# VH-VL binders against o58714, part 6

Target 1, 254 residues: o58714
Amino acid sequence: MRVDLNSDLGESFGRYKLGLDEEVMKYITSANVACGWHAGDPLVMRKTVRLAKENDVQVGAHPGYPDLMGFGRRYMKLTPEEARNYILYQVGALYAFAKAEGLELQHVKPHGALYNAMVKEEDLARAVIEGILDFDKDLILVTLSNSRVADIAEEMGLKVAHEVFADRAYNPDGTLVPRGRPGAVIEDKEEIAERVISMVKDGGIRAINGEWVDLKVDTICVHGDNPKAVEITSYIRKVLEEEGVKIVPMKEFI

## First folded at step 19 (VH-VL)

Design k60
Fold by ESMFold2, last read:
Structure k60 (fold): chain C 254 residues (1-254), chain A 121 residues (1-121), chain B 115 residues (1-115)
Amino acid sequence: as target 1 above (254 residues)
Amino acid sequence: EVQLLESGGGLVQPGGSLRLSCAASGFTFSDYAMHWVRQAPGKGLEWVSSISGRGGKTYYADSVKGRFTISRDNSKNTLYLQMNSLRAEDTAVYYCAKDLRYYPSGYFDYWGQGTTVTVSS
Amino acid sequence: QAVLTQPASLSASPGASASLTCTLRSGINVGTYEIYWYQQKPGSPPQYLLRYKSDSDKQQGSGVPSRFSGSKDASANAGILLISGLQSEDEADYYCMIWHDNAWVFGGGTKLTVL
């Protein structure tokens, strides 16, 4: 069984430091590097790509809405042409730093409100996928497991990694329970470990209402925001290895 | 061949304690959830408790919550049920059952032959 | 009120069909439930037969003959175990089971007699 571990990194900006990138990089196989619109800047981007290289972690673009002040977490209505070119621009910007360090890009994972909007809006999903294809048809799109976005990407000839979240409750339809609702976020590392093992070994999880949700598991989102998040990430990796799961970059099996 | 062998049943007075064991073989024990199900004399089946493959998640029937503890020792391929504060209503044959999944599910695909617990004064 | 209700007994002739019902109490809807079925012959532990949620989401137990099948009757709020071509060996107790309120819940069981 092969699984990728991904994390959002390079989200510092100017004098502001966000996240424990050096610590979490030790435990992941794929880095989603902010492209300067929701977070990150040219110096942060270069440093983050170099850090990934030093840790043998694959690099992907983490494009978002042009909303630095909102960290890309506020919905923005885009035309299809805007969405397509915003993606192309951001992927290209990160690629410049990857190339400067002698690396290729593995994947694209949309950030925040953009990620969620694609699940709801097929026209937006198609536009984002077109932007990725304009750049490189061999890139892997990371999107919500068993979502309509995954189907659209496959139909359009873009490779997909199905992403799951062990620290989030699911609705019966496979969407995530919105943050802020009771039980939406799981914080106990032992509970997270049980959930991630079920996702990998059983191919699913029980939703918040008790119904079973089938999940395809290519990559697991892990966090490095603070020391507790890094501890949980380390524990997820340890538990998966103890269960005989091979943790490798998504490009090795997608 | 999957085999499950319960032991530890017997006669006990109300308020007493008993520990059941279920020795497992023929499969990778830690990969599968396990269950206890009981059947009172002449009565139907009643689920008692479930435990995930690593033991990190447990569930209990309301009738036993706070009195019974399910556990497992994966190094010995053994499932346990610690029963405290026993009542006459706990008198039953106790079966262990294997799940098809790591996390407790409704696929109880293999069952032991059961061990009898009798609670009477 | 019991979560699951099964008739205490049912009889049918060899070669005929039997339809065993498992009725959910009012307030919960059979449509969202996976219904698990178990058989228990005298002096033996139970045996898993099959699971039914819908025609596209069902599972037959290992070695269980195809003459055993599951269905639902939405108007009766019930799961159904269908046994066709009844044989004398089918004489047994039959239990339904669901996951409800973080617990596995069995029905009371139906004793099937083949006369």
Scores: ipSAE 0.659, ipTM 0.849, lowest interface PAE 1.6, mean pLDDT 94
Fold by ESMFold2, look of step 20:
Structure k60 (fold): chain C 254 residues (1-254), chain A 121 residues (1-121), chain B 115 residues (1-115)
Amino acid sequence: as target 1 above (254 residues)
Amino acid sequence: EVQLLESGGGLVQPGGSLRLSCAASGFTFSDYAMHWVRQAPGKGLEWVSSISGRGGKTYYADSVKGRFTISRDNSKNTLYLQMNSLRAEDTAVYYCAKDLRYYPSGYFDYWGQGTTVTVSS
Amino acid sequence: QAVLTQPASLSASPGASASLTCTLRSGINVGTYEIYWYQQKPGSPPQYLLRYKSDSDKQQGSGVPSRFSGSKDASANAGILLISGLQSEDEADYYCMIWHDNAWVFGGGTKLTVL
């Protein structure tokens, strides 16, 4: 059995510091590096790519809405042309820093409201996928496990990694319960560990209403926002290794 | 060949304690959730408790919460049920059952033969 | 009121079909539940038969004949176990089970007699 561990990184900008990138980088296999629109800036992007290189972590673009004030978590209605070119622009920008460090890009994981909107809007999903394909057909799209987005990507010839969230409650249809709702976020590390093992071994998890949700598990989203998040991430890795799960970059099996 | 063998039942007075064991073989014990289900004489099935493969998640029927504790020792391939503050209504045959999944699910695919607990003065 | 209700007994002839019902109480909708079915013969532990949520989301227990199948009756708020081509060996107690409110809940059981 094998999985990738991914985390959102490079989200500092200007004089503001967000997250514990140096600490979480020790425990992951794939870094989703902010591309300067929802978070990050050119100096942070270069520094984050270099940090990933130093830790043998694969680099991917983490493009989002052009919404620094809202951290890319507010929905923005885009035309297909806008969505396509916003993705191409941000992926290209991160690629420049990866190339400067002698690295290739592994993947693209859309950020925040964009990630979630793609699950609900097929025309948006197609436009984002087209933007990735315009850049490089060999990139891997990271998207919600068993989502319509994953199906569309496969139809369009783009590699896809199915992502799961051990710290988030699921709806019966496989979507995530919104963060502001009761029970949406699981904080107990032992409960998170049990969920991670179920996702990997059982291929699913119990939704918030008790129904079973089947999940394909290529990559697990983990966090580095604060010391507790880093502790939980370290624990997830430890528990998966104890259970005989190989933790390797998604490119090795996608 | 999956094999489950319960033991530890017997006659006990109200308020007493018993510890049931279920010895498992023929499968990788830690990969599967386990359950206790009881059946009072002449009555139907009543679920008692469940535990995940690693033991990190447990569930209990309301009728036993606070009195019974499910546990497992994966190094000994053994499931346990510690029963305290026993009542006459706890009189039943107690079955252990193997889940098909790591996390407790409704797939109780193999059952033991049961062990009898009688609570009476 | 009980979460699940099953008739206490049911009789049917060899070769016929039997429909065993498992009715959920009002306030709970059968449409969103996975219904698990178990068979218990006298003097033996229960045996898992099958799970049914929908025609596209169901599972047959290992070694369970295809003449056992599940369905639902939405108007009756019930899960259904259908046994076709009844054989004398099908005479047993049958239990339904659901996951409800962080607990596994069994129905009271139906004694099936094959006459």
Scores: ipSAE 0.671, ipTM 0.849, lowest interface PAE 1.4, mean pLDDT 94
Fold by OpenDDE, look of step 20:
Structure k60 (fold): chain C 254 residues (1-254), chain A 121 residues (1-121), chain B 115 residues (1-115)
Amino acid sequence: as target 1 above (254 residues)
Amino acid sequence: EVQLLESGGGLVQPGGSLRLSCAASGFTFSDYAMHWVRQAPGKGLEWVSSISGRGGKTYYADSVKGRFTISRDNSKNTLYLQMNSLRAEDTAVYYCAKDLRYYPSGYFDYWGQGTTVTVSS
Amino acid sequence: QAVLTQPASLSASPGASASLTCTLRSGINVGTYEIYWYQQKPGSPPQYLLRYKSDSDKQQGSGVPSRFSGSKDASANAGILLISGLQSEDEADYYCMIWHDNAWVFGGGTKLTVL
């Protein structure tokens, strides 16, 4: 059994540092690098890509809404044309730095509100996928496990990595419980680890109401926002390895 | 072939303690959650406790919470139930059961023959 | 009130159909639950029969005859185990089970007698 560990990185901006990228990079196999819209800047992009190279971590674009002030977490109503071109621009921007550092892009993972909006809006999902296809049809789209987005992407000829979240509660329909709701975020390290193992070995998890939810598990989103998050990430990797799970970049099995 | 063999049952006075064991074979023990289910004489089934494959997650029935502890030794392929502060109402045949999944979330696909616990003065 | 309620006993003739009910407590919607069914014969441990959530989401235990099937009655808020073509060997206790409020919950069981 093989899985990928991914983390959102490169979200610092100017003098503002966000996250512990150096620390978490040691434990992941795929880095989602901000493309300068929801977060990041040209210097941060190069720095993050270089760091990934040094740690043999694969790099993917992490495009979001043009919402720096809201960190890409505020919903924006985009036309399909806007969405398509916004993706192309951001992927292209990161590509330039990856190329300059001698790396190839592996994947694209939308960020924040864009990520979530795609799950609910098929037209937006199609537009984003078209933007990716305009750049490189061989890229892997990272999206919510068993989402409609995944189906659409596959229909359109794009490879998909099904992403899961061990520290988030799920609804019975496979969507994530909003963070503001009680029980939506799991904080206990051991609980998170057990959930990860369940997802990987059982191909699913219990929803917040107790229902079982089947999941495809290609990549697990982990965090490096603070020292505790890094510790949890390290522990997750350790536990998975102890359970005989091979942790490799998604490109090796997708 | 999957096999589950319970042991450790016996006669104990109220307030006493017992430790039940369940020896498992025929499958990768650590890949599956395990459960204890009991059945009082002439009564129905009552779930007691569950534990995940590597033991990091446990569940307990309200009737035994704080008194019983489920654990496992994967190196020995053995499930345990430490029962403290035993009561007359704890008298039952205790079954160990294998879960379909790593997490205590599947059906109980295999059961042991059970071990009898009698709590009486 | 118990989370799951089963009739204490049921009798049916060989060849007939037996319908065993598992009624969920008021306020708990049967439509959202997986209902697990077990068979227990005298002097033996329980045996898994089947799981039923919906017609598109059900699972039959290995070696369990096809005459055993699961369903739900939304109006009665109950899970149903149907045994068609009843045979003498089907005489046993039958238990339903669900996961509720972070616990496995069994019904009280139904003793099925084959006359």
Scores: ipSAE 0.865, ipTM 0.926, lowest interface PAE 0.5, mean pLDDT 96

Design k60
Fold by OpenDDE, last read:
Structure k60 (fold): chain C 254 residues (1-254), chain A 121 residues (1-121), chain B 115 residues (1-115)
Amino acid sequence: as target 1 above (254 residues)
Amino acid sequence: EVQLLESGGGLVQPGGSLRLSCAASGFTFSDYAMHWVRQAPGKGLEWVSSISGRGGKTYYADSVKGRFTISRDNSKNTLYLQMNSLRAEDTAVYYCAKDLRYYPSGYFDYWGQGTTVTVSS
Amino acid sequence: QAVLTQPASLSASPGASASLTCTLRSGINVGTYEIYWYQQKPGSPPQYLLRYKSDSDKQQGSGVPSRFSGSKDASANAGILLISGLQSEDEADYYCMIWHDNAWVFGGGTKLTVL
């Protein structure tokens, strides 16, 4: 079995540093690079893309709402036209830097509130997918495992990577439990490891209420926000490899 | 063919200890969670403990918490149950069972024949 | 109160249908649970029969006859094992099982006698 490890990177802005991109890059196979709206800036984008190249990590666009102050985590009601063009603009922005550094874009992963809103709003999902298609039909959309977004994307002819989260609790319907709820975020390294193995080997996870949730696992979201997160990421990779799972970029099997 | 063979049962006095073993064959042992289920004479089934494929996750029934320890040696394809501070109510046939999944979350698709534990003065 | 309650015994004639109930404790909704069923014959370990969560989410054990089926009664907050066309070989103890509060929980079992 093969899986991809992805992480959100390039979310620093100006003189503000966010995350440990250099450290986590060593353990992932796909980097979701902020495109300057929810986070990031032109210099950070260049730096992050270059770092990915140096580590042989594939690069994807991480577009979000135009919400720097809210880090793209505040819901915005967009028209389909807005959504489509916002995606195209952001993907194009990152593409410029990827090209300049001799890299090709692999995928697109929406960020934050946009990511979640797509799961609930089909029109928004379609608009975002159209934006991606306007740029390159060969890109891979990263979205929540077994979501309606995945179905829509496939129907529209876009490749999809089903994403899972080993450090988040799931609702019975396959959505993530909001971060503010008790038990929504799992911090124990061993628990996370057991969960990720279950996801990969069993194709599912227990929801917060005990129900089993079937999951398709193409890419696992891991984090580099702090030293502990990096440690967990490293451990996840190690454990998966010990279990005979090959960690490779999603483009190799999607 | 999947085979599970329990051993280690016997007669023990209250407060005593026993270690049960379950030898597994016919499948990749480490890919599956394992379970202990017991059945007192003339009574129903009672889940005792579960362990994930690698052993990093364990569950226990309240009735045995603090007294029983489930473990496994994947290099030997063997499941264990260390039972301490045994009580009369622990008297039962103890079955090992294979889970459908790596995580203790599936159904018990295969069972051993069981080993008998008798706790009596 | 037990999490799962099963009748101690049930009798039915060959060829008839038997409905075995697994009632969940008040406060827990049967609709959210996968109900697992096991058959145990005298002197033998239990054998997995089937899993039922809904009509669209159910699984039959390998080699288990189609005359065994699962369902739910929401009004009774119960899982149901239906055995159609009863055979003498169906005489056994039947246990339901669920995952609840980080534990596997078995019902008390029902002894089915085929008259």
Scores: ipSAE 0.913, ipTM 0.949, lowest interface PAE 0.5, mean pLDDT 96
Fold by OpenDDE, last read:
Structure k60 (fold): chain C 254 residues (1-254), chain A 121 residues (1-121), chain B 115 residues (1-115)
Amino acid sequence: as target 1 above (254 residues)
Amino acid sequence: EVQLLESGGGLVQPGGSLRLSCAASGFTFSDYAMHWVRQAPGKGLEWVSSISGRGGKTYYADSVKGRFTISRDNSKNTLYLQMNSLRAEDTAVYYCAKDLRYYPSGYFDYWGQGTTVTVSS
Amino acid sequence: QAVLTQPASLSASPGASASLTCTLRSGINVGTYEIYWYQQKPGSPPQYLLRYKSDSDKQQGSGVPSRFSGSKDASANAGILLISGLQSEDEADYYCMIWHDNAWVFGGGTKLTVL
């Protein structure tokens, strides 16, 4: 079996440094690079793309709401036209840097509140997908495993990578338990490892209430926001490899 | 063909200890969670413990928590159950069972023939 | 009080249908649970029969005759194992099982006698 490891990177901006991009880049196969709206800036984009190239990591756009202050985590009501064009703009922005550095874009992963809103709002999902299609129909959309977004994307002719989260609890419907709830975030390295193996080998995980949730597993979201996160990411990769799972960019099997 | 063979059962006094083993063959042992289920004489099935494929996740019945320890040696394709502080109510046939999944979350698709544990003074 | 309750015994004639019930404790919604069923014949270990969560989410064990089927009775908050066209070899103990509160839980079992 093959899986991709993705991480949100390039979220520094100006004088503010966010995350340990250099460290986590060593362990992932796909980088979701902020496009300057929720986070990032032109200098950070170029730097991150270069770093990805140096580490043989595939680059994807990580578009979000124009919400720098809220880090793209605050919901914004967008018209379909806005959503479509916001995506096109951001993907294009990152594309410029990728191209300049000799890389091609692999995928698009919406960020934060946009990511979650798409799962709940079909019209928004369609608009975002259209924005992606306006740019390149061969890009891969990264979205929540078995979400309606995935279905819509496929219907619209866009390739999809089903994303899973080993460090998050799931609801029975396949959505993630909000972070503020007890048990929503798993921090124990061993627990996370067991969960990720289950997801990969069993095609599912137990929800917070004990129900089994079937999951498609194409890419696993891992983190590099702090040293502990990087450690966990490293461990996840190690464990998966020990289990005979090949860690490769999603474009190799999608 | 999947085979599970339990061993280690016997007669032990209350407060004593036993270690059960389950030798597995016919499948990739580490890919599947394993379970212990016991059945007292003339009674129903009672789940005892579960362990994930790599052994990083374990579950125990309340009745055995703190006394029993489930473990596995994947290099030997063997499941273990260390039973300490045994009680009369622990008397049962102990079955090892294979899960259909890596995580102890599926049905028990294969069972051993069981090994008998008798706790009596 | 028990998480799962099964009748101790059930008797039915050959060729008839038998419905074995697995009642969940009050406060536990049967609709959210996968019900696993096992058959145990004398002197043998249990054998997996089937899993039932819903009509769209169920699984039959390999080699298990189609005359064995699972269902639920929401009004009774119970899982049901239906055995149609009873045969003498169906005489056995039947156990239901669920995952609940981080534990596997078996019912008390039902002894099915085929007259």
Scores: ipSAE 0.914, ipTM 0.949, lowest interface PAE 0.5, mean pLDDT 96
Fold by ESMFold2, look of step 19:
Structure k60 (fold): chain C 254 residues (1-254), chain A 121 residues (1-121), chain B 115 residues (1-115)
Amino acid sequence: as target 1 above (254 residues)
Amino acid sequence: EVQLLESGGGLVQPGGSLRLSCAASGFTFSDYAMHWVRQAPGKGLEWVSSISGRGGKTYYADSVKGRFTISRDNSKNTLYLQMNSLRAEDTAVYYCAKDLRYYPSGYFDYWGQGTTVTVSS
Amino acid sequence: QAVLTQPASLSASPGASASLTCTLRSGINVGTYEIYWYQQKPGSPPQYLLRYKSDSDKQQGSGVPSRFSGSKDASANAGILLISGLQSEDEADYYCMIWHDNAWVFGGGTKLTVL
C-alpha cells in the first residue's frame, strides 16, 4: 500500500505569518504552495519552495480565487476563460520560483472555494483542467476522491490524485460536511488515526449518518496551522508507517 | 485457513467476573476488526462489542456498556472480553467473529465455535 | 418497537423460492441502510451470507451460492433475502443485521423449514 501526504503551505504574506510551515514540512511528501492570490506573496513563495527543496518535498501550485481578504473561501463566479487563465497565471508564477530553485512542479491543488466549486460545476472543472493542460500535460490534479472532477480530468488526459480528509466528516454522497455543522471536524488524534487507517486499508469510511462511503486514496490532506495540527500530522505519518503503508510522493505511483 | 477459538467460559455467580479469550490464526490479525456476539439459550443473536484492528476504536451494546471491556493483544493474536458485574441475562454462548475490514463493519465473515457463560446463583 | 422485525418462521417446498423479510421500524428508512444477512444451522455458529444496499452496492459472501440474493421493498420498509431453488440444507435460522445508533442490531431471526 502507498499514499502521499499533502499540506497547504506558503500562506503567509506581508507581515502576517500563517501556519508552521517549517514544522509540517518534515512530515509531508507534497507541498501545496499558495500562489499569491488567496494567500502568499513572492517572498513567501520563494521561501516555501526552498523549504520544500531542503526537506525533499515535492512542490505543487495551490491556486485560488483572487480573494486575499477572504482567503479564497468565498465563491466567485468566473467565466471559463477567466478560470482557465487564472489557473495558468498562478501555476506559471509558482513555476518561476520552482525553476529558480532548480525544481519541477509535481501537481496542482485548487484552493478553498475554487476546489469546492469545481465539484459542483462541470464547466468550471473543465476550464481549470484546461488551464493546467495549457501549462504542462504531465502535472497531477489533486481533487476530491471519487468526484466528477476526477472523472473529467481522466477524460481530458490529465493525471489525477484522489484526495481524502481524515479530520472531516463526509456526507453519504462523498462530499464533505460543512465546517459549521456538529461533528463536521474531527479533532481527536486517535479518532483521526483510526479514520486514516480505515480510508487506506478499507477504501472508505462511515459518513456522518452511518452510511459507508467508498474512497480512492492517493493523497491525504494534513495540516500545519498550529502546534496541535503538526502533532496530528506527525501522528498520522507514524501510524501509517506502523501499519506498513509506504508514504511516497504521488508522482511515484500516479 | 482462518481459525478462531474461544475460551474462558464457565459457571459464575451474579456479580462475578470472567475473561473470555479468542485465539486467532490464518490471517494478519491486526488488519481486521473483531467482534463479540452472544446467543442466549434458545434465543437469537445479540451483538456485544467490536474493536478496530489496532484497538483504537471500540463499540459496546448498551446492555453491557460499563461492565464489559473488549481488548486485543496483536502480538499474541488474541481477542479478549473482560466481563464484570455479571447478571443472569448475560448467560449465553459467546462467539468471536472476524471482520473483513480494519474498522468495525457488518462483514462478520468468520466465526468461532463459541464458549458458554452461565450466570447462576 | 424493535428496530428490526423478522417473522418467526417460514416454510417452503424444495425447489421453490423463499422470501425472508427484515422490516425496519417507523422513523428509519431502509433506503439508507446496508442490510447484512446471516445463516445459522442447528449446532453451528452463524455464517455471513451477503450484504445489500442497492443493485450497484452489494456483496456476496465467500462461497455463498448465487441462489441467495438480497433486495429491498421500499413500500414495506424492508430488506429481503431471496433464496431460490430451495434445498434441504437451506433449512436454518436467518438473521438480518444493520448498523444503527452506533450499534450492530440483529433481527429476531426467521426459522426456515424446507418440507
Scores: ipSAE 0.680, ipTM 0.853, lowest interface PAE 1.4, mean pLDDT 94

